# VHH binders against Iron-sulfur cluster assembly SufBD family protein PH0883, part 11

Target 1, 326 residues: Iron-sulfur cluster assembly SufBD family protein PH0883, of Pyrococcus horikoshii (o58613)
Amino acid sequence: MLLNGEDGSMTIKINHVKEYEALVEIYKKEGLDTSLFGNRIAAIIISGDKIIGLNSVPGVKIRGEEVENGVKADIEIADNVKLPFPIHLCTGYLRSEGYQKVIFNIKIGKNSIVKFTSHCIFPYAKDFSHEALTSIKVGENSWVSYEDEHIHGEGVRMISKTEIELNKNARYTGKFSLTKHRAKELKLEMIANLGERSVLELESKVKAVKDDSVEVREVAYLKGAYSRANLKSTVIAFDEARANVVNEAYGFGDYAKGHVECHEIVKGNADVQTVPLLRVKNDKAELTHEASIGRINEAQLMQLMAKGLTDEEATELIIRGLLGEY

## First folded at step 4 (VHH)

Design c11 (framework vhh_gocatamig_d2)
Fold by ESMFold2-Fast, scan of step 4:
Structure c11 (fold): chain B 326 residues (1-326), chain A 119 residues (1-119)
Amino acid sequence: as target 1 above (326 residues)
Amino acid sequence: EVQLVESGGGLVQPGGSLTLSCAASGFTFSSYWLAWYRQAPGKKRELVAGITSGGSTVYMDSVKGRFTISRDNAKNSVYLQMNSLRAEDTAVYYCAARSYSYGTGYDYWGQGTLVTVSS
């Protein structure tokens, strides 16, 4: 089935009211912004293989198709559009086992400014596989912010692939977060092609615990002259978790500048690896790398606990210090 | 089987001294950090002193200079020497062991030994 939200009504159309209400309550419980379900917000709300909420606003066209074990959605932002509110992308799975595949094709016109707020919510998952494929094309002189926050249950196997294409003078800031709940198995890939004078910032932050297995790959092809990229990865790994982080920057354009920044924080017997791959194909391009691997200091942790902090409070304080976050 | 067995508690007068011992078995003692916690009636459990696998020590401010924690890896034991005891030191004292290889909490706890400081 095909659903089309291009009427510009600014009133969310709800299917499956009980599932919609359940998802709103999960947002409430998890401390997520429930105002994103408001009438003036362009949105697609997914539960399993169903589109349970859909809203359009002037300048935004959302077309969704329910497919076997998932949803495919096309999102188009017109030229010369500045949205006062974010576009809300909600992908939920409210059962304990199964498979879900979601495909987002996002096209932003020229001279537009837009923010996406994306949530992937799998709170009851015990044996669940999720596959997400996202294509984002940013038009000339447009600015895009894309925030993607994940809340997983105990048994999620996730593959997420995002491809980003930036036209001349386009700007894209992407953030991925999986820090609140378990990342049992995660494979995250973000690959960007940068046009002339375009700017890319990719940030991923993942917390891995127990026996979690995490792979993060960020890639920037700085094809255009004067293109700029910053690839940042943060992994916090506890227990016996395993994490492999690969950040790749390829400098092709004249005066292209890339920076790779990797921060790993380890506690316990976690095995973390970071691999920066920098290739300069033009003697006028510049690529730089910065990395830190910090281990939680037992004596410092114990000292903070002796002053009355809980283990969790002391651990969080040390992590924030190591990341320069205050 | 993993065990932590405390001993050395008892009744002592203010200004007196006691030495608590904790004997451990069933795990690789030398790779763990050990701690003494205490809990008085109506209060939450608090960390009194700790010692890392490398021998670094940490003390709660109110016991610093009065208490000394030490370990003997050959005997799988940790000790708490308590001097200049005060009425507010009255509590059940627990031995605890943890490894940073397996999470944020304590892996093993003893059953506790009562220390009463009273005239």
Scores: ipSAE 0.019, ipTM 0.554, lowest interface PAE 6.6, mean pLDDT 85

Design c12 (framework vhh_gocatamig_d2)
Fold by ESMFold2-Fast, scan of step 4:
Structure c12 (fold): chain B 326 residues (1-326), chain A 118 residues (1-118)
Amino acid sequence: as target 1 above (326 residues)
Amino acid sequence: EVQLVESGGGLVQPGGSLTLSCAASGFTFSSYWLAWYRQAPGKKRELVAGITSGGSTVYMDSVKGRFTISRDNAKNSVYLQMNSLRAEDTAVYYCAAGTYRYGSYDYWGQGTLVTVSS
């Protein structure tokens, strides 16, 4: 738990050096930012049920506890802290089979600006169950960005639940991405409660292939006056994959504004359902939705292939066009 | 059992014309897009012309205005009319059919050789 300022190095448990090195090599292989393992970065590095690296910096306190089949971490950001570097959350599992549960309790003080970079690294998983429970409380006038990217092997069953509480004038931007590796079985839930003049942006991007099964649920309770929420879900589904996406917005506060976006791109026999749920509980609140379904257009696909692209290349280009980015 | 059988290939002089035919069986033809690909020695296989289930056509730039693809759903056939043939059109021509069923959207014929030479 000690940042050794004299040595200038991250605290690494001696008996876990090999696992730490293995995670760094996986980051290199996957093109992830290895500078996140530097001593200026507040971080918790997990492998299985062990905390193998931990670093705190001024204004950020990380306390971790190893529990049965997992880790529980408390992360506290002080008032008036503006971090130049992200806080690094690395959750790894380097075996092929088993179960892991991680719990993150994150509290941000007032008038602070912080970014979290979270990676879940399960490269060898064949029959692995992962549960993640994250609680985030954002203090008044604070700005939080939270990016969560996943590297999965072939057989991951994942349940991830994130609860977000935004105090007055707080801002939270959350992004979840699982597009480069197998989803297999994914249940993702993000639930936010918005205080007065708070702003929420939630985005999830999932690519489902083969026989993958994906459930995504994003929920915003716009309780505070002048609160604003944007919920966005994007699913790309191929083969025989199945996906169910539910985005919910509840307008309680005076002049609360919510927007829900559901985008799906389908190829093959994939079955994707997207459901925007909007409930206005105050006549001064405004909730809107936008949903798009893009089936790969056969004429456009063939037109690109006629210009020399392979089916895979043409499909990727069409997806980029439908999403506006990739 | 899906089958695509090409016919109509042969030797033709530069500037000449040739019509390729592809007879399909074993699937619901009207629901599929059909395409003609070609492969010259030492080169990658490329899409020459395509026709969607709805009848829209697509052509590679080098054959646009010279080649015409058409389909006959009653006869389960697709055709490629090739006019103003050039030496560069020499290749084995393949018929292909695609749809998004069963994770597979691509079926291929055995190919027919087209040689443009004097």
Scores: ipSAE 0.012, ipTM 0.522, lowest interface PAE 7.9, mean pLDDT 84

Design c13 (framework vhh_gocatamig_d2)
Fold by ESMFold2-Fast, scan of step 4:
Structure c13 (fold): chain B 326 residues (1-326), chain A 119 residues (1-119)
Amino acid sequence: as target 1 above (326 residues)
Amino acid sequence: EVQLVESGGGLVQPGGSLTLSCAASGFTFSSYWLAWYRQAPGKKRELVAGITSGGSTVYMDSVKGRFTISRDNAKNSVYLQMNSLRAEDTAVYYCAAKVYTGSYSYDYWGQGTLVTVSS
């Protein structure tokens, strides 16, 4: 069936109507943008090991393959493409138990400007393992932003690895967020290789509660001359949660500049460790870091509660004061 | 078994005084924050006074200077001395114990004791 008729591609292919409708309803309930399911949006929509929606637009080719326990997708953006709307990557799992592996191979041509909006939706997970492998290659003079937001149930074990390759004058901004829902077990790794005059910004924000175990690793290899990288990690840890954060920057190129930021807020018996690892491999390269670790003051918390705030409201107010916004 | 038992409530005339006591058992009292909350008819439950494990105190603005919270770790007890009582202080008073560990922390509550300020 043809939905737009351009090249024989479907505008949106829906294989499982109930699961598609369930994902849209979850987006509405969580306050996510449901316009991302529209016909003008290039998209791949996954539920379990099935591709339940796929839409291509001029300049964007998406090819998906259903594999054992998951999906592999190849996404190619042509040269000289400026997309007016984001490319939507929706990965869902609507059962309580199981395993899912998703592989995204993303290639952006030269002189292009694109944005990716990625959602991982596992709202009913009680005993679920998720593995994601993403490869992103950004062509010369291209600009990419990639935002990844997660909706998790109580029992998700997640391993996510993203590899980023930036060609000459390429720019990449990546953001990962898991602050509204349970982290449980999270291993997040983002590794970038920067070419000449390329620019990288990576940001991760994670809230860990209860007995959550979080590992975050961000790595920038500043190989090209005049390459620039900013690595930022924010962890909010409560209860008995454990978090280990490692931000690595390696300055190889002439006049390469890297900056590492780690911001941690701790409440209760949570244990957070951060390791900035900076290696200057060239006398002309510059690497800097800053870190802040704050503990929520219990007396200040109670003073806010005495003025009518709940524990949650008082805690959020203190965190916003320490971080500005998160 | 965690238990918090309040006592000392009753009827008192405006301008009078009462001392509320809360006896605790079943947890490591000295490491916990203790607080007095109250709930008046048609109102939400509100924090009146609190005392940290280190002895620092906090008070709701309307009771500051009139109420004093204290703790005795040897007796596993917390107290609220209430002076210059007003009609608006009429409420059920609850003792609560908490460790501020985040969303999974436990709040222990007593059953409450009624304080009526009226002639």
Scores: ipSAE 0.090, ipTM 0.598, lowest interface PAE 5.7, mean pLDDT 86

Design c14 (framework vhh_gocatamig_d2)
Fold by ESMFold2-Fast, scan of step 4:
Structure c14 (fold): chain B 326 residues (1-326), chain A 119 residues (1-119)
Amino acid sequence: as target 1 above (326 residues)
Amino acid sequence: EVQLVESGGGLVQPGGSLTLSCAASGFTFSSYRLAWYRQAPGKKRELVAGITSGGSTVYMDSVKGRFTISRDNAKNSVYLQMNSLRAEDTAVYYCAAYIQWYTSGYDYWGQGTLVTVSS
């Protein structure tokens, strides 16, 4: 089914009321912002292969199509739009087994400022595969912030691919976090093409435990003159988890500047690899990197435990110290 | 199947010495840290000494300089040499192996061995 949010009512249209109510209750239980389900918030709310909530506001058009095992959505932000509230993207799956594919095509006009708040909610997953394909095109002089937070059950296999196109003077800040819930199998890829004087900030932070397998790839093609990119990846890996992190920057434009930052923290028998790949294709471009792999000092950990902290408390304190966060 | 078996506990006079041994099986011993905990009557269980896979050691302040933890990877064993024993060292001593995420309950414990320091 085709669903269109062009009527300008600015009030969320609810389909499948029971599933909608279930997602709101999960947000309450997990401490997520339930005000995002409010009226006058541009939103698409997905459960499985159904669009269960849809709202457009002035300057934002959302069109959704229910497809086999998923949803495809086109999101268009007009020129000269400055939204007072985030655009809410909620992708849920409330069964224990299955497959879901979501496709987001996002186009931002010129001179606009918007924030996206994305939640992926798979609380009962035991044997579930999720695939997300996102295309984001940012118009001249526009500023976009995209925050992505995940609630996973024990058995999620996720593939997420995001392609970002930045026009002249465009700015994009993307943040991905999966630190409170099970990663299990994660393949995360973000590829950006930067136009003249555009700015990219990408940050991912993942905690991998048990037998989790994590692959993170962030790529910046600094094509435009004076383009700037910062790619940051943090992986905390415990037990027998495996993590492979690849951050790639390609300097093509005159005076393009890229920075790649990879931080890996390891405890137990976890196997982590980080690969900063920098290609300077122009003598006037500058690419730098910072990478670290730190192992949690088990003697320090035990010393903190001997003073009365739990293993979790001691581990968190050490991690905050290693990241300069305390 | 992971097993930890303690031995060497007993009755000893104040100022005396005891060596506790812990024999491990069912995991790659050399790759993991081990620890000795104790629980005195009416008290909570506390970490006494620990040793990493690399051989680094930690001690509770009240036993530092009196107790020595060591490991023998060829014998899959960890030891606690206790010198200058005091009445307050009276407790059941447990061997523990940390082979997974500790807070998830993947720690393995022995059955414990009683140490009594009294005349």
Scores: ipSAE 0.005, ipTM 0.399, lowest interface PAE 9.9, mean pLDDT 85

Design c15 (framework vhh_gocatamig_d2)
Fold by ESMFold2-Fast, scan of step 4:
Structure c15 (fold): chain B 326 residues (1-326), chain A 119 residues (1-119)
Amino acid sequence: as target 1 above (326 residues)
Amino acid sequence: EVQLVESGGGLVQPGGSLTLSCAASGFTFSSYRLAWYRQAPGKKRELVAGITSGGSTVYMDSVKGRFTISRDNAKNSVYLQMNSLRAEDTAVYYCAALTGYSWGSYDYWGQGTLVTVSS
């Protein structure tokens, strides 16, 4: 029932071999990094309510518990640890319907540098509800990068809440991406409390198509003196999709600085709303915001297609032009 | 239920003309971009002509001046007038309603109509 990766093993322990192999094949199909299933990678690999793979490395303790309709995992990084490879968090659901709840409690010690690579893989979902709760506590002088990429089937209803606590001089960079696959119904919430001289960067990038409904909420409480936050949201919305983006920054600390940045690319009848909420509670704190809205030109898109590009290639070229990545 | 139904295909001699029609139902026609694609044996589907929701038109280089695309929102129809037909125009022609970015699932496609240019 309770799985413990603390044995000092560098070799991944595999349960449910067929489900494990299925996830590896999905990674190959989607062009994801399959080396993350290697023996030198600290990892927890979930399918439904089962832990199908678990590995720890020196300095990283992973404890997982299988619960009704999901998994709860505790991940602890020791003090003074610099990992050569990312910690791999894989959450899969290989059925077409059902419910899954996953809870991650992550604690990083002092003076450590670590990267998390998180994948949520729901390729066959037609009527599936997913709930994720993540708590991340970053110790003094530690640097954390957390990248979360999603691969959804046609019918995923997802609620994801992440709470981040940054101690003195801690740095956290969080990235969420759902750009290659269907969003359908997505509610993302990321809330951070910043200590003295801590630095937060949150980025969400979501593509909404058809009748997708997307809500993104990013919140920074800049409590510590000299704390800094950058909240960035990018929404690409097509067809009849609806997106609501709320970015909140609260400046409490002396010389705290926050910046909110929203980039929206709209095509068709999509409806995108952004709500910046900036509250300066200290006359020495500074909060700023910027927003840009780009619209894809239908005539330009079709001109590129008439020259031999696919709809996808033409759309990507225009998006890269608007985002400055061509 | 979404439906696109092509008509007007057939056998025609080089230099001849054909008008293809596509009747649409089950979606808000006026808000979509519409296009005619073709696929010849052993080749990939290619966009022949397109028309935006606002009525702007685009054409592939090999059909400019010979083909004309038009739409009638009141009739939920799109048309392709094909003049000065060449043997290289032989293909199955597909009507498509496009949303801007397609993963092959939210664009709407007709079943196709065969155009053969031969003597």
Scores: ipSAE 0.121, ipTM 0.672, lowest interface PAE 5.2, mean pLDDT 86

Design c16 (framework vhh_gocatamig_d2)
Fold by ESMFold2-Fast, scan of step 4:
Structure c16 (fold): chain B 326 residues (1-326), chain A 119 residues (1-119)
Amino acid sequence: as target 1 above (326 residues)
Amino acid sequence: EVQLVESGGGLVQPGGSLTLSCAASGFTFSSYRLAWYRQAPGKKRELVAGITSGGSTVYMDSVKGRFTISRDNAKNSVYLQMNSLRAEDTAVYYCAAFSYGWSTSYDYWGQGTLVTVSS
């Protein structure tokens, strides 16, 4: 249904009221911002292979198509648009088993400033495969922030691939977080091509527990002169989890500057491998890296537990000491 | 089937001593961490003492010097020697086994044994 809208101007249109309300309640339970479901927010809300909510606002055009086992959406931001509110991308799956594929094609015009808030909500998953393919093209002089946060049940197998194209003077800040819920099986890939004087920041934070299997790959092709990239990966791995992180930077442009930063926190028998790949293809380009590996000190953990903290509380306190607030 | 069976609890006067025992079966005991937790009425469970597979120990500050945890891998058993008992030590004591850490989804718990310190 159309809520608080006019003919030809889409507000929140709800095709499946029960699933929409279920997602809102999950947001409340998880402490997520429910104002993102408001009628002033440009949004696409997906449940399974259905588009259950869709809203466009001036300067933002969202077109969605329901396809076999998923949804394909085209999102277009016009030139000279500065949005006061984020664009809300909600991808849900409210069953315990199945497969879902989503495709997002995002095009930002010139001289625009926009923020995306993306949530993937799979709270009841026990045997569920999710595949996401995202293409983001950022126009000249435009600034984009993209925050992606996940709520998973115990059995999610996820493949996420994102390709980012930055035109002259474009800026993109991408953040991926899966620290509060089960990773189980995660393959995350982000590949960026940087034009002249463009700036890229990619940050991923993943917590792997039990027998989780995590693969993260971040790639920056610094093609343009004076392009800058910062690739940051943080992995917290416990129990018997395994994680493989590859961060690649290629310096092609005159005065291109890239930085790769990898942080690992390990507890138990987890196996974490990080591989920075830096290729300076131009004598004027600069690529740097830093890496840290922190192990949870068992003596410190036990000392905190002796003071009445649980293993989880003590571990959280130590992690905050190593990473700061995260 | 994994089992942890506690014994040795009972009523004791302040200043007295008790030895708690926990017999384990159904897993590779020597590879596991073992701990004693306790829970008093109206309070959350708290770690009293722990011992790693390598024999390193940890104790809650209020029991340090009074309680001693030990293990016997040949008998698949863990023990808690409690001396100089105080009224505040009154609780149900639980034996727990962990493949790693001190509170994970790979942990096993016993049903508990009651310790009452009262005159």
Scores: ipSAE 0.000, ipTM 0.365, lowest interface PAE 13.1, mean pLDDT 84

Design c17 (from g16 with I99P Q100G W101Y Y102F T103S S104R Y106S; framework vhh_gocatamig_d2)
Fold by ESMFold2-Fast, scan of step 4:
Structure c17 (fold): chain B 326 residues (1-326), chain A 120 residues (1-120)
Amino acid sequence: as target 1 above (326 residues)
Amino acid sequence: EVQLVESGGGLVQPGGSLTLSCAASGFTFSSYALAWYRQAPGKKRELVAGITSGGSTVYMDSVKGRFTISRDNAKNSVYLQMNSLRAEDTAVYYCAARPGYFSRGSYDYWGQGTLVTVSS
């Protein structure tokens, strides 16, 4: 079924009351903002292959289609729209096993300012595969913030690919976080094409434990003159976890500037590989990188534990020291 | 196939000395961190001393200056030299091993333990 909502279009409210209530309770338990389920918030709420909530507000048109094992949604923000509240994207899966594929096509008009708050909620997953394909086209002079936060159970295999197109003077800030729950298997890819005077900020932060396998790839094609990109990846890896981080910047435009930051904290037998790929295709473009790899000092960890701290407490204290957090 | 075998425990008087030995087999010893833990009746297991693959050592505060941990990679063994023993050192002592790094909650291999009694 194709579902519409905005400016006289049909709006589907919460269809599955029990699943909706379960998601709200998970938000409360995890400390997430439950006001995002309010009727003034533009939103699409997904559970499995069903749209269980859909709301539009002036300037935002959301069309959802339920497909085999998932949902496809087209989200359109009109020209000259400044939203007072974020657009809420909630993708849930409340079973222990299965497969889900979600496709988001997001188009932002010109001269608009919008924020997306995205949550992926898979708390009971033991043998679950999730695929997310997101396309974001940001119109001229528009500003977009996109925050993506994940709550995973023990057995999630996730592939997430985001393609970003920035038109002239467009700005996009994307943040991905998976630090409090199991990564298990994660393949995260974000690819951006930057137009003239556009600005891109991408940040990913992942904590990998046990036998987790993490692959992160951030790519910026700085095609436009005076385009700017900042790609940041943070990986905290413990135990036998494996992580491969690739940040790529390509400087094509006159006076294009790209910066790549890779911050890795390693403990135990975790194996983290980071690969910055910087290609200056124009002698007027500038690409730089910063990288830090901090290994949890085994002797320092043991000293803290000998004084009565648990492994977790000692590790967190060292991580805060390495990151400069206080 | 992996084994850690402790020896050298026994009864000793306060102020006395004992050397505990842990013989390891079934893994690449030189790449592992080794630790001595102890557990007294009614208490939780606690770290006594640890030694990394590179030879760095750590000691709990109550044994610092009295106990010395060492390793012999040629013999696949780790040792705990205990001097100036006190009644509160009475416990079952366990040898533990893990690859490359130290952790309280994440050891791959544990020995069966050896009893140390400090009395009379």
Scores: ipSAE 0.000, ipTM 0.194, lowest interface PAE 21.7, mean pLDDT 84

Design c18 (from g16 with R98K I99T Q100G W101Y Y102L T103Y S104R Y106S; framework vhh_gocatamig_d2)
Fold by ESMFold2-Fast, scan of step 4:
Structure c18 (fold): chain B 326 residues (1-326), chain A 120 residues (1-120)
Amino acid sequence: as target 1 above (326 residues)
Amino acid sequence: EVQLVESGGGLVQPGGSLTLSCAASGFTFSSYALAWYRQAPGKKRELVAGITSGGSTVYMDSVKGRFTISRDNAKNSVYLQMNSLRAEDTAVYYCAAKTGYLYRGSYDYWGQGTLVTVSS
């Protein structure tokens, strides 16, 4: 029980305040940015089927609705808004079993610049199904960055679908990461429609271990003239994990340019399939692809382990080398 | 010093409407998030609707489309327009103010409450 407010009013820590504090502690433990819980940050904080935190700033309107087994939120960014801080989307589930569905409808006005920082926090999940549906509409001349990072327990079945619509001169950069925690069952889909002179960058990085099953699909419909898309997927697969990655680019617009990039790092008996699908529907459009497959060298692994590293430490060193990381 | 005073409660027939008002004093109203809670006899207090300092809103599912929360910073007031009232909406309604985020279980300041009875 803490005193707060100008008159010394006592804060009673009951019910959903405990879940909020639990999420903040998880952020601290995982090295996530706790400043995102500050009152200057536009945010929606979800735990299960409840909205436990909501904050707005000038130019951002968030309307939240609690629904059966989840939450639906409508987020609107006004025209001509340049946010100094990101919009924080926190979706938590602090039980071991159950189902959660989250729907985000996001509309960005014209001439605006905004960043979203999204976290999905399911640290205690043993038998948990999560479904996320996100719609993002980016107005003319607006720039959007969307970063999505996940903290999963051992038993998460996740389906995530994101639909992106880019108007004239709009720019969108999306990043998804699930490399430090268990994937278990993941189906990730991102589909974008690009207007004239719009720019799309999508990147996903997933690590699959044990018997994990991962499906990643990134799709760009380059409808507008001079539209540009870059779709990048990185999969690290160990043990007996299965991963299927499909990156699709469709070139419709005059002088549309698309690039698809797939990187695979495999160890053990993991099965990774990557399928770039490129359809040129206009002779003035250009679509390209590149792919790389790196395999963990067992002799190099043993050599590092002989120097005192664990299998996990040695494997991580080799992976960083293959990804060009130090 | 800090006060939240609710008004507008009363007896109304099912299907009717009521507007609740909450007048605030003693703090910088425009910097606070505000919420309406209700508590039926023998039940726990629950969040009905909330509005942040910037105007974003949240509603419990059972009142969405029937209730509307709004604020007037010039008058230091928050309102709850209740339409299509049901017997299940019978409760004491409380106004609450919170710095920063809207929470479902804790607020900095509370009003004394106003009774809403939906009955023939």
Scores: ipSAE 0.000, ipTM 0.321, lowest interface PAE 17.2, mean pLDDT 83

